# VHH binders against CTO1 family protein C17G9.12c: the designs that were tried, part 34

Target 1, 274 residues: CTO1 family protein C17G9.12c, of Schizosaccharomyces pombe (q9uue0)
Amino acid sequence: MLYIVDFDETITTYDTIHLLAEAVNKPEEWSVISDKYWQEYLAWREALPHSTTLTSYLPLLGGSRYLEEASIKRIEKSQYFSGLSEGALDNIVQLITLRAGFVEFINALVPDLRVSKTIFHVLSVNWSARVIEQTLLHHTDLTADLLCVHANDFDFDTSTNTTNGRILARNASSLLMNSTDKVREFRRIVQTDAVSSPLNVVYIGDSPTDFGCLQISPISILMRSNQKYYDILSRFEDVQLVDISEFPVQKAVPGKKIIYTCSDWCAIQKAFLA
Short names: E, the ipSAE of ESMFold2; O, the ipSAE of OpenDDE; V2, 0.75 times the mean of E and O plus 0.25 times the DockQ between their complexes.

## First folded at step 24 (VHH; framework vhh_7mjh_2)

Design v5 (from t6 with S101A M102F; at its last look DockQ between E and O 0.78; V2 from the best seeds 0.71)
Fold by OpenDDE, look of step 24:
Structure v5 (fold): chain B 274 residues (1-274), chain A 118 residues (1-118)
Amino acid sequence: as target 1 above (274 residues)
Amino acid sequence: EVQLVESGGGLVQPGGSLRLSCAASGFTVSSNYMSWVRQAPGKGLEWIGRIYTKGRTSYNPSLKSLVTISRDNSKNTLYLQMNSLRAEDTATYYCARDQVAFTGKDYWGQGTTVTVSS
């Protein structure tokens, strides 16, 4: 089984991107950048048409890309993260809380990963692949040879061990900013790591940035971090939500994508590792 | 489950004051960016202001002098104090958990309606 998993509020209990900004500790400068993004997002969101299918919804979600691009440009232009030390980023790890059952799940999975020589993949729009990697290596039995983090990352000067304020892709072909980008990277991962077993791919996510991957993955799991996203998916005509306890569904409903739902990682462990 | 429930709306006379509440469940208000947003009848969304995780606040410049955003961590509740209300402040008011970046994870309450009329 190949696991491709989102990070924020899928593995963690809350979104962690704000911790990166707080590490710099320039709240006034950050508020200018963040407020601009939020206002632009509100305008975009308000104008977003309603969809009756996940298929029709996904292209609309992709339309937000210019917002994320603009935000990154503002961040880089302002050099907000310039001078942030590697140590400061590493300190963020201790602030991150993982969802219940995740550590147990991973530790139970690690022996299988070693035997099969399979990599555990994290796919995230987060700006610090380093923080993600360090978090998983710190809290679980994962080792660097079993983990690949596909996310954005700060560009570091190796001589000073500080970032120059730029955000780059880590282990991805380009920046990961939305659902469409994740789908691109998902396909790339599957093409590389699941050629011989394309049906043994599991994607786990929790939010709209994951909806594209949930649609195309052979096995899809929605982590129920919020009822809102469950409700959105439940209204789509081409989606059928099923509790993970019913895994595996014997027959797919014609015209509908099965997306399993769960509230914690214990249920996932029971479904796949029991 | 994550929920936001606004309250405190109603009819108020011009020049009056009103405090709206937003009770959150399923997440910690102080651990997130929180905003107030309003929508007048037939108009688009208008951002009122935001409170950050560390307590810093930002406001729409057009409303800054009339509004104050605060929170009570012990109650996991967000507040919007409005003073010197005008007819043009008539709207449905929403509290929201804001997005910081690309996550698409904004959450909204059902809203509470404020009507300013003599």
Scores: ipSAE 0.759, ipTM 0.909, lowest interface PAE 0.8, mean pLDDT 94
Fold by ESMFold2, look of step 24:
Structure v5 (fold): chain B 274 residues (1-274), chain A 118 residues (1-118)
Amino acid sequence: as target 1 above (274 residues)
Amino acid sequence: EVQLVESGGGLVQPGGSLRLSCAASGFTVSSNYMSWVRQAPGKGLEWIGRIYTKGRTSYNPSLKSLVTISRDNSKNTLYLQMNSLRAEDTATYYCARDQVAFTGKDYWGQGTTVTVSS
């Protein structure tokens, strides 16, 4: 089984990107940067047309790229993230809470990971692959050789051993900013690990950045972190939402993508490992 | 289940004051960036202001002298105090859990309507 899993609000209980910004402790400078992004996002959101299918919705999500690029450019130009030590980044880990059942699920998976019966990847638009990796290594039985994180990351200045203000891709061809970018990297992960059957690929996510991967993965799981996204997907005419307890469905509705749903990782464990 | 419920809207005279409330459930207000946003009839969304996790606030410069955002962490509730209200402040007022990067995870209440008229 090849697992490709989102981080924020899929593995974690809350979105964690703001914790990275708050570790810098320059709140006036941060508010100038982040308020501008939010206002640009509001304008983009207002202009979104109504969609009745996931297929028509996905290109609209791709239209957000300029917002994310502009925000990252403002961050880099201001040097906002310059000067963070490895210790400062590692301290963020203690602020991160994991979703119920994840630790048990992943620890139960470790024996299969060690013998390569299964493979585990994280795929995220987060800005620190280091924080993602350290969170997983500190809270689970995972070791670095069992885990691959595909996300953005802070670059380091070797002369000061602190971050240099740049955000760059880690284990990805370019920055991961939206659903389109996640689909691109999902395909690269599957191609790289393609010794296994495509039917053994599972994508797990919770929100719109995951929707492209949820559409294309052979097995797709929506973590119900937010009822809003369940409701949005349930209205799409080309989507069929099915509780994970019914995995695997025998009779799919023609023309609809099956996306399984669950509220925690215990349900996934029961469906796949029981 | 995440829920945001705005209240406190209604009819108010020009020059008056009004405090709106936003009761949150299913997540912790103080662990998130929270915004007030309004939409006047026939107009687009207008950002009013934001409160950060550590309590700092920021405001739309055009509204800064008229509004104050606060929260009560023990009640998991966000507030918008509005003063010196004018007819152009007639709008539906929303609270939102907002974002610093596109994740699509913003969440909005259904809004409360404020009408400023004599």
Scores: ipSAE 0.767, ipTM 0.919, lowest interface PAE 1.1, mean pLDDT 90
ESMFold2 (binder alone), look of step 24: mean pLDDT 81; pTM 0.818
ESMFold2, look of step 25: ipSAE 0.725; ipTM 0.906
ESMFold2 (binder alone), look of step 25: mean pLDDT 81; pTM 0.819
OpenDDE, look of step 25: ipSAE 0.659; ipTM 0.869

Design v6 (from t6 with M102H; at its last look DockQ between E and O 0.78; V2 from the best seeds 0.69)
Fold by ESMFold2, look of step 24:
Structure v6 (fold): chain B 274 residues (1-274), chain A 118 residues (1-118)
Amino acid sequence: as target 1 above (274 residues)
Amino acid sequence: EVQLVESGGGLVQPGGSLRLSCAASGFTVSSNYMSWVRQAPGKGLEWIGRIYTKGRTSYNPSLKSLVTISRDNSKNTLYLQMNSLRAEDTATYYCARDQVSHTGKDYWGQGTTVTVSS
């Protein structure tokens, strides 16, 4: 099984990007950056047309690129994340909690990961691949050789051994900012790993940045972090939501993509690992 | 089950004050960035302000002197205090769990209507 998994509120209990910002401890400077993003997001969200299908909704989500790029450019121009040590980033790991059942699921998977019967990737729009990786290594039996994180990351200034304020892509062809970017990298992961191995592909995510991958993955799981996202998907005429306890359904409704749903990793383990 | 329920709206005279409440369930208000947003009839959404996880607030500069956002963590409730109300403040007022990242994890209540008129 080739697992491609979102991080924030899929693996973690809550969103962790604000923890990155809070570690800098410059709340006035952060409010200038973050409030501007939120205001631009509100304007973009208000302009979205109504959609009755996931297929028609996905291109609209891709239209967010300009506001996501503007946010990253504000962050870089302000040098907001400059000066973080590796230790400061690792301290953020101590603040992160994982969703119920994830540690058990991953630890049960480790023997198969070691012999390449299964493969595990994280695919995220998060800003610190380092924090993602260290979180997983800290809480689970994973070792670095069993895990590949595709996300953004903080660049380091070699003269000071601290972050230099820039955000770059890690294990990805370019920055990961929205659903379209995740689909691009999902396809690259599948092309390299699934073609060279006959593993089934499963994508697990919780929010609109995952909707593109949920549409195209052979097996798709929505982690129900928020009823809003379940409700959005449930109204699309080309989507069928099915509780993971019914995995695998044998016959989809014609014209509908099956997306399985669950609220924790215990349900996934029961469905996939016995 | 995430829910946001706004209350405290109604009819108020120009120059008056009003406090809106937003009761949250299914998540912790203090663990999220929370916003108030309004929409006047026939107009677009207008961000009012935000309260951060550690309690700092920020405001739309055009409204900063007229509004105050607060919360009561023991009641899991967000508040919007509005003063010196004018007819132009007539709107539906929403509380929202807003977003700080690319993840797009915003959630909104149904709103409460404030009408400022004589």
Scores: ipSAE 0.701, ipTM 0.900, lowest interface PAE 1.3, mean pLDDT 90
Fold by OpenDDE, look of step 24:
Structure v6 (fold): chain B 274 residues (1-274), chain A 118 residues (1-118)
Amino acid sequence: as target 1 above (274 residues)
Amino acid sequence: EVQLVESGGGLVQPGGSLRLSCAASGFTVSSNYMSWVRQAPGKGLEWIGRIYTKGRTSYNPSLKSLVTISRDNSKNTLYLQMNSLRAEDTATYYCARDQVSHTGKDYWGQGTTVTVSS
């Protein structure tokens, strides 16, 4: 199996991006940037049409891209993250809590990854691929040769070991900002790593940024971090939610994408590694 | 299961005060950005203010003098204190866990209605 997994609230118990901002410790400057994004987002989401299918919903979600781009531009222009040290980012790792069962799952999976020479992929819109990587390397038996983090990252000056405030793509063709970007990168990963076994691809996510990948992945799992997202998916005519305990469904329902649901990683381990 | 439940709405006279509550479950309020938002009849959403994880607050400049956002961590509850209420403050008020980043992970309560009328 090829695993492509979201990070925030899929692997972690809560969204971790705010920890990056807090590491800089300029709350007034950050509030200006963050409040602007939030207000623009509110206006956008209010105007978002209702959809009856995931297929029709995804293009609408993609329409938020200009919000994310504007936010990143504000961040870079303000140089909010400029001067942040690598050490400061590394310190964030200790603040991150992983979901129940994830460590056990990964540690059970690692021997198989080594034998098959398969990479575990993390796909995230997070701004610090470094923090993601360090978190997984710190808490699990994963080693750098078995892990590839597809996310955004701060641009670092190697001479000073501090960021210049810019946000770049790490192990991705371009910045990862929304569901459409993640789909792009998902396809790229599959094209590279799953050419011989295209049906053995598993995507695990928890939120709207994952909906595109959930739709196109052969095996899709929604981590039930929030009932809202479950409810949204449950209303779509072209989606069928199934508890992971029923994996694998023998026959697909015509016209519907099966998305498995789970509340923890123990259930995933039982389904795939038992 | 994650839930937000607003309460405290009702009928109030002009010049009156009201405190709204938002009880959260399934997540920790103090670990998230939280906002109050309102929607008047026939109008769009209006951001009222936000409280950050470290306790800092931000407000809509047009409402700053009339509102205060706070929280009780022990109760996992968010509050909106409103003073000197006016007819134009009539709206449904919502609490929301904010989208801190580009994740689309905001969610809202059912709202509580405030009517300001003599």
Scores: ipSAE 0.823, ipTM 0.932, lowest interface PAE 0.7, mean pLDDT 94
ESMFold2 (binder alone), look of step 24: mean pLDDT 84; pTM 0.843
ESMFold2, look of step 25: ipSAE 0.688; ipTM 0.891
ESMFold2 (binder alone), look of step 25: mean pLDDT 84; pTM 0.844
OpenDDE, look of step 25: ipSAE 0.631; ipTM 0.857

## First folded at step 25 (VHH; framework vhh_7mjh_2)

Design w1 (from v5 with S30D K64Q; at its last look DockQ between E and O 0.83; V2 from the best seeds 0.74)
Fold by ESMFold2, look of step 25:
Structure w1 (fold): chain B 274 residues (1-274), chain A 118 residues (1-118)
Amino acid sequence: as target 1 above (274 residues)
Amino acid sequence: EVQLVESGGGLVQPGGSLRLSCAASGFTVDSNYMSWVRQAPGKGLEWIGRIYTKGRTSYNPSLQSLVTISRDNSKNTLYLQMNSLRAEDTATYYCARDQVAFTGKDYWGQGTTVTVSS
């Protein structure tokens, strides 16, 4: 199996990006940046048309790119993230909690990872691949050689050994900001790491940035972090939601993409590793 | 499941004050960025302000002298205090768990209506 997995609220219990910003401890500067993003997001959301299919919804999600680019430009222009040490980033890891069953699932997978019977990737729009990696290394039996994180990351100034205020792509061709970017990198991961049929690939995610990968992955799992996203997907005419306990369904409804659902990693372990 | 329920709306006289409440369940208000947003009839959404996880607040500059956002963590409830109300403050008022990390994960209540008239 080639696992490609979202981080925030799929592996973690809560979204973690605000922890990065709060660790800088400049709340006045942060509110100027983040309030502007939220106001721009509100205007974009208000203008979105109704969609009845996932296929028609995905291009609309891609239309948010300019918001994300503007936010990153404001962050970089202000130098908000400049001056963080590796130790400061590692301290954030102590604040992160993982979703039930994930540690057990990964630790059960490690023997197969060591012999390349399975492969595990994280694919995320998060801003710190380092925090993702350190979280996984500290809480599981994973070692760095068994894990590949595709996300954004803080760039470092080599003369000071602290962050320089820029956000760069890590293990990705360009910044990861939305569902379209995740699809781009999903395809690159599959091309690099899989010579097998699409049925050997599984994508696991929880939210709209994952919807593109959920549509195209041979095996797609929605982690039910919030009933809102289950409800959104369940209304689409081209989607069939199926509890993971029924994996594998032998026949899809014609014209519908099967997306399996679960609430925790214990259910995934039971379905795939029993 | 995640739920946000606004209350405290109604008819008020011009110049009056009103406090709106937003009761949250399925998550904690102090672990999320929370916003108040309003929509006047026939108009677009207008952001009022936000409260951050540590309790700092920020406001739409056009409203900042007229409104105060607060929360009571023991009741898992967000508040909006509004003063010196005018007819143009007539709107549906929403609380929202806004985007923590620019991911499209916002969640909204159904709103409570405030009408300012004499």
Scores: ipSAE 0.724, ipTM 0.906, lowest interface PAE 1.2, mean pLDDT 89
Fold by OpenDDE, look of step 25:
Structure w1 (fold): chain B 274 residues (1-274), chain A 118 residues (1-118)
Amino acid sequence: as target 1 above (274 residues)
Amino acid sequence: EVQLVESGGGLVQPGGSLRLSCAASGFTVDSNYMSWVRQAPGKGLEWIGRIYTKGRTSYNPSLQSLVTISRDNSKNTLYLQMNSLRAEDTATYYCARDQVAFTGKDYWGQGTTVTVSS
């Protein structure tokens, strides 16, 4: 089984990007950047039409990419993160809380990963692949050889161990900013690591940035971090939500994508590792 | 289950004051950016202000002198104090868990309506 998993609020209990900003500790400057993004987002979401299918919804989500691009450009131009050290980012790891059952799940999975020589993949729009990687290596039995984090990251100078404040793609063909980008990288990962077993791919996510991957993955799991997202999916005519406890569903409804739902990683462990 | 419930709206005379409340559940308000947003009849969304995880606030410059955002962590509740209300402040007011980056993780309450009229 190949696992491709989102990070924020899928593996963690809350979004972690604000922790990056706080590490710099320039709240006034950050507020300028963040407020601008939020205002642009409000305009975007207000103009977003309603969809009755996941298929029609995804292109609309993709339209938000310019917001993320603009935000990243502002961040880079302002040099907000410039001078931030790797050590400062590493200190964020202790502030991150993982969801219940995740550590147990991973630790139970690690022996299988080693035998099969399969990589555990994290796919995230987060700005610090380093923090993601360090978090998982710190809390679980995962080792660097079994983990690949596909996310954005700060451009670090190895000589100074500080970043110039630029945000780059890490283990991705380009910046990861929305659902469309995640789909791009999902396909790339599957093409590389699941050629022999294309049906044994599991995507786990929790939010709209994951909806594209959930649609195309052979096995899709929605972590129920927010009822809102469940409700959105439940209204789509081309989606069938099923509790993970019913895995695997024997008969798919024609024209509908099965997306399993769970509240914690214990349920996932029971479904796949029991 | 994530939920936001606004309250405190109603009819108020011009020049009056009003405090709106936003009760959150399923998440903690001090772990998220929280914003107040309003929508007047027939108009678009207008950002009012935000409170950050560390307690810092920022406001729409056009409203800064008239509004104050605060929170009570023990009650997991967000507040919007509005003073010197005008007819143009008539709107439905929403509290929102907002985003640092686009994740689709914003969450809005049902809103509470404020009507400023003599």
Scores: ipSAE 0.702, ipTM 0.890, lowest interface PAE 0.8, mean pLDDT 94
ESMFold2 (binder alone), look of step 25: mean pLDDT 81; pTM 0.817

Design w2 (from v6 with S30D K64Q; at its last look DockQ between E and O 0.87; V2 from the best seeds 0.78)
Fold by OpenDDE, look of step 25:
Structure w2 (fold): chain B 274 residues (1-274), chain A 118 residues (1-118)
Amino acid sequence: as target 1 above (274 residues)
Amino acid sequence: EVQLVESGGGLVQPGGSLRLSCAASGFTVDSNYMSWVRQAPGKGLEWIGRIYTKGRTSYNPSLQSLVTISRDNSKNTLYLQMNSLRAEDTATYYCARDQVSHTGKDYWGQGTTVTVSS
């Protein structure tokens, strides 16, 4: 089984991006950047048309890429993160809380990963692949040889151990900013690591940025971090939500994508590792 | 389950004051950015202000002198104090768990309606 998993609020209990900003500790400057993004988002949200299918919804989500791009450009231009050290980012790891059952799941999975020589993949639009990587290596039995984090990351100078404040893609063909970008990288990962077993791919996510991957993955799991996202999916005519406890569903409804749902990683462990 | 429930709306006279509440459940308000947003009849969304995880606040410049955002972490509740209310402040007021990035991860309450009229 190949696992491709989202990070924020899928593996963690809350979105962690604000912790990055706080590491710089320039709240006034950050508020200018963050407020601008939020205001632009509000305008976008208001203009977003309603969809009756996941298929029709995804292109609309993709239209939000300019929001994320604009924000990143503002961040880079302002040099907000410039001078931040790797050590400062590493200190964020202790502030991150993982969802219940995740550590147990991973630790139970690690022996299988080693035998099969399979990589555990994290796919995220987060700005610090380093923080993601360090978090998982710190809390679980995962080792660097079994983990690949596909996310954005700060551009670090190895000589100074500080970042110039730029955000680059890490283990991705380009910046990961929305659902469409995740789909791009999902396909790339599957093409590389699942050629021999294309049906044994599991995507786990929790939010709209994951909806594209959930649609195309052979096995899709929605972590129920927010009822809103469940409700959105439940309204789509081409989606069938099923509790993970019913895995695997024997008969798919024609024209509908099965997306399994769970509230914790214990349920996932029971479904796949029991 | 994540939930936001606004309350405190109602009819108020011009020049009056009103405090709105937003009770959160399923998450802690001090672990997220929280915003107040309003929508007047027939108009678009208007951002009112935000409170950050560390307690800092930001406001719409046009409303800054008239509003104050605060929270009570022990009650997991967000507040919007409004003073010197005008007819143009008539709107449905929403609290939202907002976002730094990751489009679509916001969460909104059902809203509470404020009507300013003599």
Scores: ipSAE 0.811, ipTM 0.935, lowest interface PAE 0.7, mean pLDDT 94
Fold by ESMFold2, look of step 25:
Parts: C-alpha cells; structure tokens; sequence
Structure w2 (fold): chain B 274 residues (1-274), chain A 118 residues (1-118)
C-alpha cells in the first residue's frame, strides 16, 4: 500500500504553521506579515463562486496561488525566518501533539515498511519539512529511511548553520502552496513508487488543500477534523462519502468519486491492517 | 464539533457602545489566531482585528481607536468592544478562527447584527 498523507490536522491534532512563526519571537513584525495575508485571504474567499461539483471547485481553489506567493514573498523580503538554528526548529517538535491512533497505526506498519511491502509519504503545504520529519521520528518507530516528506522547508546558511530567510521546496518540483500543487506532487510520487512497485495508493487528508488528491487517488480518506469540510464534500454531485467501516464499497454510484471518512487513525488501522 | 456563536448585537444609538461575545466550543481560543470581521449591507468583508495565541492584538488601522478585542480563556470566549458607534458601523459581525496559509481551515460563526440608528 502506498500511503500519501497530509500532516497538519491529519496527523497532528492542531495546525502547526503558527508555531514556526512564533518561534522567531518577533510578534510586531509577524503581525504585519500575517494580518496582510488574512486580509487578502478574506477578499479571495468572498469572491469564490458557488460550486456544485468537486470537479468545478478544484480550479477555484487553485486560484489562491497569487495570495500564497505574496505571503511567502513578504516573509522572504522581511527576512522574518532568518537566523533560526536547527535546535530552535527541533524545540517546536515538543509542542506538537498527534491525532489519536496515528502512533499505533504507523508503528504497526513499520515491519512492512522495512521490507518495502508498503511505502509512507507525507505531502504538506507546511513551511518546515524538518519539523514534520523530527515530529514523526520523535513520536514513532519510523526511521529516516522509511519516511519521505514532500513539503516546503527553510533554507540554511551552511556557514552559520542557521536559516537564511528563504522558503524552498523539499522533495518537490516547486513550492507547495495549494491543492493544485499537492496534485502535481501526488502524481510524481505515484509515478515513481506505484509504477516500479505497483501498490494500491491511499491519500489521507482533512481539508481543501487535499481535495484535489482526494479526487484522483484510487483510495481516498477524509480525516474529519472539521465537520465543515465533510458538509462541503457531501453537497458535491460528483462525490460519495462513505464511513471507512464500510471499506471497500461494493456498489459505487456511477459518476461519483468515493471518499471514505473517519475521525481517527484507529479506524484506518482496523480497515487496512486487520 | 467546532462551533462559534456570536451574541450581543442589536440596536444602538450613534455615539453608543456595544460589546459582542463569541463563545467557542470544540477547540481552545488561545490555541488559534482569532479574528473579528464585519460586513455592512451590500459591501464586502472588512477585517476588524485579530488576537494571537499569546494574547497580542492587532487591528485594522482605520478602526483601531474604536475597538478592543479581548478573550477570557476560562470561558473560551472572544470579545469585541466597540465605542463611538456610527451609522457606518451597521453590519453583521463575525468571529472567525483564522489562518496564516492556504489550508482552507477558517471557521466562522453565523454572525450577530449591529444596527446603529438614531
């Protein structure tokens, strides 16, 4: 099984990006940057037309690129993230908690990971692949050779061993900022791993940046971190939501994409590893 | 289940004051960035201000002298104090759990209506 999994509020209990910003401890400078993003987001959100299908909704989500790029440019121009040590980033790991059942699920998977019967990837729009990696290594039996994280990351100045203020893609062809970017990288992962070692592909995510991958993955799971996104998906004419306890569905509705739903990782383990 | 419920809206005379409340459940208000946003009839959304996880606040500069955002963590409640109200402040006021990147995870209350009328 090839697992491709979102991080924030899919693996973690809370969104973690604000923890990265708060580690810099320049709250006045951060408020100028992040308040501008939020205001631009509000304008974009207000302009979104109503959609009746996931297929028509996905291009609208991709339309956010300009405001996500503007935010990263603002961050880089201000040098906000310059000067963080690896230790400062690793300290953030101590603040992150994981969703119920994830540690048990991944530790149960490790024997199959070691013999390549299964493969595990994280695919995220987060700004620190390092924090994602260290969180997983700290809390689970995963080792670095069993895990691949596709996300953004802070670039480092090798002479000072501190961040240089740039945000770059890690294990991705370009920055990961929205649903369209996740689909691009999802396809690259599948082409590499599923073609050479054909495994069933599972995508697991919780929110709109995951909706593109949920549409195209052979097996798609919505982690119900927020009822709002379940409700949005349930209204789409081309989506069928099914509780994961019914996996695998034998009678799909023609023309609809099945997306399984669950509230924790225990349900996923029961469906796939039992 | 995540829920935000605004209250305290109503009719107020010009020059008056009003305090709005936003009761949160399903998450902790100090674990997220929280905003107040308003929408006047026939107009777009206008950001009022934000409170950060550690309690710092920031405001729309055009409203800064008129509003104060606070919270009570023991009641899991966000507040908006509004003073010197004008007819232009007639709007639906929302509290929101907001974000710093395109996660699509913002969550909104249903709003409370404030009418400033003589």
Amino acid sequence: as target 1 above (274 residues)
Amino acid sequence: EVQLVESGGGLVQPGGSLRLSCAASGFTVDSNYMSWVRQAPGKGLEWIGRIYTKGRTSYNPSLQSLVTISRDNSKNTLYLQMNSLRAEDTATYYCARDQVSHTGKDYWGQGTTVTVSS
Scores: ipSAE 0.683, ipTM 0.892, lowest interface PAE 1.4, mean pLDDT 90
ESMFold2 (binder alone), look of step 25: mean pLDDT 84; pTM 0.837

